# Designs tried in a protein design chat: VHH binders against Spectrin beta chain, non-erythrocytic 5 (SPTBN5). Part 3

Target 1, 109 residues: Spectrin beta chain, non-erythrocytic 5 (SPTBN5), of Homo sapiens (Human) (q9nrc6r3533to3641)
Amino acid sequence: TPTMEGSLEFKQHLLPGGRQPSSSSWDSCRGNLQGSSLSLFLDERMAAEKVASIALLDLTGARCERLRGRHGRKHTFSLRLTSGAEILFAAPSEEQAESWWRALGSTAA

## First folded at step 4 (VHH)

Design M7V (from H11a with T104V; framework vhh_8h5u_2)
Fold by ESMFold2-Fast, scan of step 4:
Structure M7V (fold): chain B 109 residues (1-109), chain A 122 residues (1-122)
Amino acid sequence: as target 1 above (109 residues)
Amino acid sequence: EVQVVESGGGLVQPGGSLRLSCAASGFTFSNYDYAMGWYRQAPGNQHERVAIITSGGSTNYPDSVKGRFTISRDNAKNTGYLQMNSLKSEDTAVYYCATRVDYVFSGIWDYWGQGTQVTVSS
C-alpha cells in the first residue's frame, strides 16, 4: 500500500470540469498519501486544530506528470484528477519530487 | 445556501447500531465534485475524524472505527450516511457532517452541520 508524507507547495491550476480558477497562488501544505487517497493540510498547526483537510483527493485514474521548472517553481509535478481538476505541486528537492511522482503514479491508470 | 443537516443520533446500548444521515441542500451530489466526512467530539476531547468519502467513492477510516463504521452516500437523495455497528461507550460523542463542494481547495469553506448526539450507555 503506497504511503508518503511531506511538505509541499501547491497551486490549483484547474477546477473540476477543467475550468480556470478566478485566482491562483502558491500555498504551503503537508501532503499525506495513503493508498489511493491524498490528503492536503494547510500546515502542521492547522492540521492539528482543524478536523478537515484542505483537500482529500481520490487518485483513481489520476495522472501525475513531472514539470521540470514550468510555472516558476523547481522540483514540480502536476496531478490531474478524473474530474478535470489539476493541482501543481513543488517539492523541497528533486529527490522528493521524484518520490512523489513515483508514489502517485502507482495509482494512475 | 449550502447546508448540511445531521439526524439519527440517540441513546443506544453497547453492542448496538445506529445510522446517521447527512442531508445536503444548496447543491446536488450529481452536479459537484465533493468530499464528505464524519467527525466527532466527546466532552473534554479534540475533534476526531471518523470517516471520509470522496466523489469517486474512496473511503478512509481511523483504526478506532475501522470495520465497525461504514460511510456511504445516495446521490438520488442527496444524502450521506454513517452506519455505526458494535458501538462502544468510547463512541459517545457529538457527530458532525462536513462537506466540501465544487473546488478542490479554493474559496469554498467546508460546510458543517450542527451535530447530533450519540450516547452509548447501559
Scores: ipSAE 0.013, ipTM 0.172, lowest interface PAE 8.1, mean pLDDT 75

Design M8L (from H11a with F105L; framework vhh_8h5u_2)
Fold by ESMFold2-Fast, scan of step 4:
Structure M8L (fold): chain B 109 residues (1-109), chain A 122 residues (1-122)
Amino acid sequence: as target 1 above (109 residues)
Amino acid sequence: EVQVVESGGGLVQPGGSLRLSCAASGFTFSNYDYAMGWYRQAPGNQHERVAIITSGGSTNYPDSVKGRFTISRDNAKNTGYLQMNSLKSEDTAVYYCATRVDYTLSGIWDYWGQGTQVTVSS
């Protein structure tokens, strides 16, 4: 059962159903991988009144791919969910990006 | 209209068990589009994540409850559950059920229940 935690930047590349978002930018988060679930702890600016902002991604059937330095960030990888949603991530280092890619690849069904 | 309603809270002795229920209306769990979470808040504390279950059945727990609490769902009954075992005094809180469309990056829960009180005391 894979586990991993760390600081990431993320960008929503595709919405569920494969639609393009009308706008997107890189934002910061803290990622936490537990089994087949990836939790993204988001900036407080996006928080609901009652809880800190989090997004929980179901990794069943997901695909993770190394992108290297594409999309305006170094050390990048993508995560594509069965819903058709696709998220781009940037890690602080090449080693961290490799670690995320391997951990996420071992989680997906 | 989408609603979530909690039940099952109460007073228990340390080491006891409770099962919380979260009944949802206005959507169906069977379409695999909704995630459910349980959160708690004790007076003077921030809201704390207790358990999350995705539409596909993946679960996540903080270390404080891992191994003691189990989140589950019954899609046919449109109901989610939190089984709480080996309860401790620090588990005393109001417990909230929340739901949202799965796989969005908003991080914001769409619908919240009104909460149910759990008190663990001798």
Scores: ipSAE 0.016, ipTM 0.298, lowest interface PAE 6.3, mean pLDDT 77

Design M8W (from H11a with F105W; framework vhh_8h5u_2)
Fold by ESMFold2-Fast, scan of step 4:
Structure M8W (fold): chain B 109 residues (1-109), chain A 122 residues (1-122)
Amino acid sequence: as target 1 above (109 residues)
Amino acid sequence: EVQVVESGGGLVQPGGSLRLSCAASGFTFSNYDYAMGWYRQAPGNQHERVAIITSGGSTNYPDSVKGRFTISRDNAKNTGYLQMNSLKSEDTAVYYCATRVDYTWSGIWDYWGQGTQVTVSS
């Protein structure tokens, strides 16, 4: 039942199994939450020409935590999947970060 | 040291087939982090995109090669491929593999291969 869409920055903090990626940086995307699935898309104008999608995340059993500006970005939250993968997100505003946290928390319950 | 090396080019008659390989070393592919593409350049022309595969498995081809070329990858071998069927003289070019090993979309690839020559001629 939860739905949400918006511009985000994201950073892969941990790979599946809890491993550290060899490189990690903040990148732009659009997030689209539909029920228990979160889809991440590249900028929509450019994605249509070359690269269409980044990831489709299964939120079953996932945990979302508000980080409140930790990790070098403001308005941040983390999403930890049952696989051990962890992705950090930064929203454009505190209000939007709060909305994402609430929406993602409801899907994980 | 990160390297991307192409192979499989050669001389083939019209209607023939070739499979190009793009072997990566110094890093490993991850379905969450990387994308790859094939580009070609014929004498007198600019670089032309031939095929792209995203980390999510989506593929894209221009009309000039759609239905004849197939891009794929084998993560266990850390290798990408371009299967080229029903080759035409117009497909004659140097073919380059390009790869991105992070999730940014910039239109810019992280690593390019040296190129492999494909010549389609009788």
Scores: ipSAE 0.007, ipTM 0.144, lowest interface PAE 10.0, mean pLDDT 73

Design M8Y (from H11a with F105Y; framework vhh_8h5u_2)
Fold by ESMFold2-Fast, scan of step 4:
Structure M8Y (fold): chain B 109 residues (1-109), chain A 122 residues (1-122)
Amino acid sequence: as target 1 above (109 residues)
Amino acid sequence: EVQVVESGGGLVQPGGSLRLSCAASGFTFSNYDYAMGWYRQAPGNQHERVAIITSGGSTNYPDSVKGRFTISRDNAKNTGYLQMNSLKSEDTAVYYCATRVDYTYSGIWDYWGQGTQVTVSS
């Protein structure tokens, strides 16, 4: 059963249905992979000031690709969901990005 | 204006059942990849997650309610539900519905309801 946890940055690239977001920016989160679900939490400080935060991504049929090029961050990978949504992620290191890519790839149907 | 409104709370005896509803307006569930969650807060305690469902149907429950609570949704009615069975006094809390229109975006839930009180007492 795939499992992984760590600090990430993320950026919404495509909305469900392949639609363009009106704007996008890099934000920080913690990713937690459990089986076919990737949970994203905001940092502890933001959660404490506002609400408990969780985004739950269904990875069934998802595609994960290691990125090269420019999105304003190093050590990036993309996650494309069957909904057509695409999220860009940046890991703290190349090794961590590779670990995420491998773990997420093993989850795709 | 997007809103969510909870209903179905009330007073129930231990061992009883309640079904909470979360009616959404300002968007249609079937037009978006959304996520929905239920959270609760008892006096003096922090908010606690009790159930999450994704647009794909994946669900998650903490051990405290697993096997007793069931989260579901009806896209045609633009409504989410929390079926609560075998209620205990420890389940007494204000229950909040949270929705995220774009469940692929990490962060704070997009919309929260005002809460509905559930009291489990003899």
Scores: ipSAE 0.015, ipTM 0.138, lowest interface PAE 6.8, mean pLDDT 74

Design M9A (from H11a with S106A; framework vhh_8h5u_2)
Fold by ESMFold2-Fast, scan of step 4:
Structure M9A (fold): chain B 109 residues (1-109), chain A 122 residues (1-122)
Amino acid sequence: as target 1 above (109 residues)
Amino acid sequence: EVQVVESGGGLVQPGGSLRLSCAASGFTFSNYDYAMGWYRQAPGNQHERVAIITSGGSTNYPDSVKGRFTISRDNAKNTGYLQMNSLKSEDTAVYYCATRVDYTFAGIWDYWGQGTQVTVSS
């Protein structure tokens, strides 16, 4: 069962149905991957509590791509959900971005 | 169709208060699947998060507004609110509402409004 956790920045690039959001900004979070679910917490206190996650994403059928420093951040990757939503992530390092890409790819099937 | 509409913006003097409303139509909020965020963008600045309320009712604010702004919701009215007190000139921005309405979590936000202008000047 895939597991991964760490500090990330995120930005919602597309809404469900492929629509564009009215506002688009990078924000900090802590990601926690367990199986086919990715939880995003706004800070470490929220993560410890696990009650106040900003999002719990269903990764069934999702697609993850390396973006390699596009969209105003380094070490970036995208996560596209079957809903048509797309979320961009930036990891603290290239190695961590690759680890996330591999872990997320294994849950997408 | 689903719509999210902000209202309550306007011109206020420093130290004043405003309450922004985020009215949703085409769906109904519930205690388990309603989440809302407020974001703002001032000229020359990037967009930034102002306030979030999660589906579980937990709230989060950046230091710039903590203690001055309060996010809330009224599920019976399908409306979210941002109460803004002790307004400062640096709070001048277009304010946007984002909502999530589905328990199945198809993304972070499902719908956004088009924004409402808040101007704080003497």
Scores: ipSAE 0.390, ipTM 0.675, lowest interface PAE 2.8, mean pLDDT 80

Design M9E (from H11a with S106E; framework vhh_8h5u_2)
Fold by ESMFold2-Fast, scan of step 4:
Structure M9E (fold): chain B 109 residues (1-109), chain A 122 residues (1-122)
Amino acid sequence: as target 1 above (109 residues)
Amino acid sequence: EVQVVESGGGLVQPGGSLRLSCAASGFTFSNYDYAMGWYRQAPGNQHERVAIITSGGSTNYPDSVKGRFTISRDNAKNTGYLQMNSLKSEDTAVYYCATRVDYTFEGIWDYWGQGTQVTVSS
């Protein structure tokens, strides 16, 4: 079963290897955390059936930090992968952002 | 501003062909850094992956389109393509192009187009 799921906005801040993307914008997704994997789906229907994920993120060694509304969105947190990639997320509420931060922190350590 | 724009959709008879184009602007496209995918969504259905091409050039298709659809890209023109042959009524959908950093299990789609309608009917 998934450890956590919910609606999120996301933005690729750094590419693997720590490179800057040519450009980056906020997009909507449905996040699904199960074990050491975070799957991002286009919408709730895709997440429920686990098809056509936008991304599958390996959380082994990853770091999650609360940003508290910086980077042009409220209720934000960052996820840094061992590859050097960094993704920013915005949750619908502060409570949900805290829940994601706690869940991702426990899985990534 | 970065844009990914699909074109080439339209109405076609069963058994016909269409070539979809995905033009990227506002960013650098590298054949060793970026992957490209095509997705589709029919009315009442969720999105379905149609084709992926990786930065290394490997391709992947679901059984529903394998042998009929071909994904390709022209890095010099910053453009991707989906060649669709032997079209069926079941292929009727809005088709979306997506691009991302090619990184196994850590890749994220950087840019999505707004979609182009493909209708296959007699």
Scores: ipSAE 0.012, ipTM 0.181, lowest interface PAE 8.7, mean pLDDT 74

Design M9P (from H11a with S106P; framework vhh_8h5u_2)
Fold by ESMFold2-Fast, scan of step 4:
Structure M9P (fold): chain B 109 residues (1-109), chain A 122 residues (1-122)
Amino acid sequence: as target 1 above (109 residues)
Amino acid sequence: EVQVVESGGGLVQPGGSLRLSCAASGFTFSNYDYAMGWYRQAPGNQHERVAIITSGGSTNYPDSVKGRFTISRDNAKNTGYLQMNSLKSEDTAVYYCATRVDYTFPGIWDYWGQGTQVTVSS
C-alpha cells in the first residue's frame, strides 16, 4: 500500500462535472496518502491560530499527472477525480513532486 | 440546479462597513452541514482567500483581514455572510462566495457565485 506525507500547496482547478470555479487561490496544506485515500489538512499562514479540517479524497480511478512550472508554482502535479474535479498541487521540491506522482499513480488505475 | 448568488457589494468610503450576502438555492441548508468560503480578486492581483467557515462553525482568516472581517451563516435563511468593517482602499476587489454541501475540506468547493464588486474610495 502506498504511503506518503508532507507539506503541499493546493489549488482547485475544476469542480465536479468539469465546471470551472469562479475563483481559486494557492493555499497551504499537509497531505497524507494511505492506500487509495488522500487526506488534506489545512494549515493557515497565521501560525498561532490553526483551523484543522480534513478531506478524504478517494483516489480510485483518479489520474495524476506531472506538470511543468505552470499555474504559478514550481514542482506541480494534478489530481483528477472520477467526479471530474481537478486539484493542482505544488510540492516543496522536484524530488517530492516525483515521489507524490509515483505514489498517487499506483492507486489511480 | 444549485445556484449561489452574492449581493451587498457597492461603493463605500475608507473606514466604512459592508455586509456581503451569499444566497444558495437548489437545496436547503437545514438538511445539510455546509462549509463556505469567501475569495477576492483585486485589479492586477492574484485571487486571495478571505475567509472560511467549516460545517462545525470554525473560522479562519488571513492576516490582511483578521479582526476586520467576520464570516457567518444562517441556515434558516439559506444564506452566508461576510461582514466587512474598517474597510481600506486595498479591500477593493470582486468578492466571490463558494460552498460545499457535505463535511469536507474547506478549500475544495462544489459551487461558486459569479462575484460582487466592492469599491473602497473616497
Scores: ipSAE 0.515, ipTM 0.743, lowest interface PAE 1.6, mean pLDDT 81

Design M9T (from H11a with S106T; framework vhh_8h5u_2)
Fold by ESMFold2-Fast, scan of step 4:
Structure M9T (fold): chain B 109 residues (1-109), chain A 122 residues (1-122)
Amino acid sequence: as target 1 above (109 residues)
Amino acid sequence: EVQVVESGGGLVQPGGSLRLSCAASGFTFSNYDYAMGWYRQAPGNQHERVAIITSGGSTNYPDSVKGRFTISRDNAKNTGYLQMNSLKSEDTAVYYCATRVDYTFTGIWDYWGQGTQVTVSS
C-alpha cells in the first residue's frame, strides 16, 4: 500500500463540480498518504500527532498529473478528484514531485 | 440554494478593529462535519489564507495575523466570524469566507462567498 509523507505547498484550483473558488492561495502543509487517503496538515506538529487535518482526501478514481511549474510554483503536480475538485501541489524538489506523482498515481483505483 | 455571504467590511483607521461575519444558508453547521476558512486578496492580487477553524474547533493562523485575528463560529446562527484587532495598512484586502460541510472531503472547500472589502487607511 502506498505511504508517503512530506512538506508541500497546496492550492485548491477547482471546487467540487468544477467551480472556481473566489480566492485561492498557496499554503504550506504536510501531506500524509496512506492507501487511498491523503491527509493535509497545516503544520508538522499536527501531522505527527494525526490531529486536526485541514483535509482528508479520498483518492478513489483520482488523477495525478505532473505540471511544468506554471501557477506560480516550481516542481508542481495536480490532483483531480472524481468530484471535479482540483488541488495543485508544489514539492520542495523535482525528485520529490516525481515521487508524489508516482505514489498518488498508483493509489488511485 | 447554497449561499455564503460575508459582511462587516469597511474603512477603519490603523489600530482599529472590525468583525467580519460569514452567514451560511441552504445548509446548517449543526448537522455536518464542517470547517471554515478566511482568505484575503490584497491590492496587486496577492492571495493568502488568514484563518482556519476545523470541525473539532482547532484554529490555525499565519504569523502575519497571529495574535491579532480570531476566527470563531456560532452553529445556532449558522454564522462564522473573523475578529480583526490592531489593524494595519497591510491588512487592506477583500476578505473571503470558505466553508466545508462534507466529512468525506470531495475537496478542501465546498462553498465560497464573494468577498467583503476591508480598507485600513487614515
Scores: ipSAE 0.484, ipTM 0.736, lowest interface PAE 2.1, mean pLDDT 82

Design T11 (from T10 with S53I; framework vhh_5j56_2)
Fold by ESMFold2-Fast, scan of step 4:
Structure T11 (fold): chain B 109 residues (1-109), chain A 125 residues (1-125)
Amino acid sequence: as target 1 above (109 residues)
Amino acid sequence: QVQLVESGGGLVQPGGSLRLSCVASGFTFSGSPSYAIGWFRQAPGKEREGLSIISGSSGGSTSYSDSVKGRFTISRDNAKNTVYLQMNSLKPEDTAVYYCATRVDYTFSGIWDYWGQGTQVTVSS
């Protein structure tokens, strides 16, 4: 069963149905992958609101693509869900970005 | 109009248990696979803290904060349109107002769309 954990930055790029979010910025989080579920915990040091400290993503049918240096961050990848939602991630290193991409690809189908 | 109503709070002794319920109206859990429901709490003088989340996806994937992992369990009953939080091994530091909240999409826009009014849990000898 695929498992992976680590520090990431993330940015909500598209909401379900391909809608544009009203505002979007990069935030720190800790990612935790368990099978086909990805949990994101916001960095408590930097998060203004603890209200949105946890998010759970269903990876069934999701698509993960390497973006590398695009979108204002290095070592980036995108995760697009079947709902049409898209989240951008930045890993601390190229190796970690590749590890996430491989792990997410193995669970998404 | 989406509405959430919490119940099940109260006074309990340290080491005790409570089960909180969150009943949703205005949408159906089984009809909205891209939603999420979470439990949060806020103690006096503290920021609001996320405790647990359950997705609307098949199987109801769950997650827990470190402060409650192993003691609290989130579950849902789609037929009753209700989410539960089973709280075991309660400690005085669990004293807080407990809220349920829902989000239209669990990919998060950084905002929880709808909130309940909260239910008070007091853990005291």
Scores: ipSAE 0.013, ipTM 0.234, lowest interface PAE 7.6, mean pLDDT 76

Design T13 (from T12 with S50I; framework vhh_brivekimig_d4)
Fold by ESMFold2-Fast, scan of step 4:
Structure T13 (fold): chain B 109 residues (1-109), chain A 121 residues (1-121)
Amino acid sequence: as target 1 above (109 residues)
Amino acid sequence: EVQLVESGGGVVQPGGSLRLSCAASGFTFSSYAMSWVRQAPGKGPEWVSIISGSGGSTLYADSVKGRFTISRDNSKNTLYLQMNSLRPEDTALYYCATRVDYTFSGIWDYSSQGTLVTVSS
């Protein structure tokens, strides 16, 4: 059962149904992966509370790809959900990006 | 149908206070984090504050920290923003918003018209 937690930057690339968002910006978050669920929180306190997040992503059938520092950030990867939504992430290091990619890829299977 | 209705704006002198309200309907309010966002004349939107679904965690933009307090009453499906020590630069339309599961761009989609706060002498 994959588990992983860490600081990330994220950017919404596609909305459900593959629609483009009206605006794009990178924001900081705390990611918490528990099995097939990825929760994004604004800070450690919100992550500890477990009742709300800025996003809750169902990873069943999701696709995770390494982007190799594209889209204005280093150490990037993308996560595409079965809904057609796609979120870009940037990890603090290449090692962490690789760890996220492996953990998320295992969860999507 | 998700609906958010803001109220409580008005005109105040610098140093004054206002309390904004956001009445929510059409979704399980207590399950979602809620935010206040503002847009000053001629400026882009600025995130102001966020509160977790339970109300146990809050975050504030540096520009309002120590002056504004976000709160919620889940029994009334209502979000609040208590604004103290108001400054002219707080003049803006204020919107309430939520982020739905699986998307971040929908934060503004649930706001109606916003409520106007004007701080001037």
Scores: ipSAE 0.015, ipTM 0.226, lowest interface PAE 6.1, mean pLDDT 77

Design T14 (from T12 with G106Y; framework vhh_brivekimig_d4)
Fold by ESMFold2-Fast, scan of step 4:
Structure T14 (fold): chain B 109 residues (1-109), chain A 121 residues (1-121)
Amino acid sequence: as target 1 above (109 residues)
Amino acid sequence: EVQLVESGGGVVQPGGSLRLSCAASGFTFSSYAMSWVRQAPGKGPEWVSSISGSGGSTLYADSVKGRFTISRDNSKNTLYLQMNSLRPEDTALYYCATRVDYTFSYIWDYSSQGTLVTVSS
């Protein structure tokens, strides 16, 4: 069962049902992957203490794609949930983006 | 630092009304959208309603449209949920949250206890 954590930036690209959000921006978070759940913590300090999270994502049936050459950020990947929601992520490095893509891909099956 | 304290729950008969309150502290309340989320016994969390920081925009789950009204008083740092025409299926623990994205449908939990609403005959 995969596990991974690290600093990320994220942006909501599509809402459930595939709808466009009226406004969205990149925000910083700490991602924590446990099995088929991805938790996003707003403050990296809070992630260590497990006090709060922005969101908990169910990865069952999700799809993860590397977004090489995509606009707006470097080292990006996308996560599409079965609801039709899509979140864009930016990792601090290419190597970290690759690690996230592998870990998320293995939990979606 | 963020604290949310829910209140106003209780036992009510079908067709009854309740008003829930959420007292917020530790952040600039008027700058954040606020949401109500509920969790029925033995079930996962369900998003109920959201309101923008200014109060100018509101959104509702289809199951509560026309029956529930979300509002806020930024001068008192308080969020409200007026619940009318209550049904047994509205029975749940109700939570307020500062960041529930429609994409995620999850509670952002800063030690909120929730307030219990029971609709029974």
Scores: ipSAE 0.011, ipTM 0.148, lowest interface PAE 9.3, mean pLDDT 75

Design T6 (from T2 with G105A; framework vhh_8pnl_2)
Fold by ESMFold2-Fast, scan of step 4:
Structure T6 (fold): chain B 109 residues (1-109), chain A 120 residues (1-120)
Amino acid sequence: as target 1 above (109 residues)
Amino acid sequence: QGQLVESGGGLVQPGGSLRLSCADAGFTFSSYAMAWYRQAPGKERELVAIITSGGSTNYADFVKGRFTISRDNAKSTLYLQMNSLKPEDTAMYYCATRVDYTFSAIWDYWGQGTRVTVSA
């Protein structure tokens, strides 16, 4: 089963049903892929005493597309969930973005 | 700023059972998918089980057939029934929301977790 971990930036592009969010911005996270689940751990560096936020994405039927330099970041890719939600990610390098794209693609239906 | 509180952990012998609870302290529980994670000493956090708002469930291979995730939307509570416990299940157990419904559902981790120890 696919496994991968790494630092990413992320931004919500679409809400479930394809609706636009009221606001969105790029934020930092650490991604952890285990099989068909992608976990996002958010580090709030300004609040060192807080536990990292935990988010989980179900990748069943999800689609991953390479975006490269679009949306104000380099080395970007998108993840579209069956709900219609879409999250944009930026990896630290082209090689890391390629690795994420391949790993995430292998979990699709 | 806690919204979720875990409880129900304890010390149990191999083969024993425990039921963990995760109580919502004020968000709209029934609208979100929920998950149980665990973190063993010296290890990374790993996914144990997921339940969607509609009640569909998914389990990690290492707990299939032994653990059951469920929810009670009227009580805003998530449960994990743990049967046939093994020493390898020893960990701190945490509950969390899923973001497949919206990134606005990303939450700070809400509790200290609940500790499960399986030993003779």
Scores: ipSAE 0.010, ipTM 0.122, lowest interface PAE 9.8, mean pLDDT 73

Design T7 (from T2 with G105Y; framework vhh_8pnl_2)
Fold by ESMFold2-Fast, scan of step 4:
Structure T7 (fold): chain B 109 residues (1-109), chain A 120 residues (1-120)
Amino acid sequence: as target 1 above (109 residues)
Amino acid sequence: QGQLVESGGGLVQPGGSLRLSCADAGFTFSSYAMAWYRQAPGKERELVAIITSGGSTNYADFVKGRFTISRDNAKSTLYLQMNSLKPEDTAMYYCATRVDYTFSYIWDYWGQGTRVTVSA
């Protein structure tokens, strides 16, 4: 089962059903991937203490794509859920973005 | 559609307390998760606390143990109890809607914000 944790920036690009959000901006978080679930926490301490996440993403049937600077951030990837929701992520480095892409791709197989 | 109105900000000394409120002026309050954000002049916006429609809460590390988020669905009001205030808490505070935390999330800023100043 894939597992991964790290600092990310994230942005809601599309809502469930493919709708446009009324407001969309980048925010900081700690991502914690366990199996087919990606939990986003406010920071590293909240992730370590397992407090309620700010978002819990169901990765069943999700698609993850590497992006090349299309959304105002470097080292980016997108995650599209079966609901039609799409979240953009920015990792601190290219290596970390690649690691996230590989780990998230494993859950969608 | 409705709007949210923030209130309760003010000037307070370090170590003091304030209670912020965010009132619904026609929004379908009880159906959505709610959040408090803050922004200091010239700084990026940051998430302070969230509360889901079911009442689960989550806090930024820099306010954990000092701030308490709560909601009253019957009154369509969101609260932020702020204790042990620090100069670093000085900012405009905004309430926001969050539609769904289990699949994905969106944040809609509402209102003019309420100003919190912690004097040194």
Scores: ipSAE 0.006, ipTM 0.178, lowest interface PAE 9.6, mean pLDDT 74

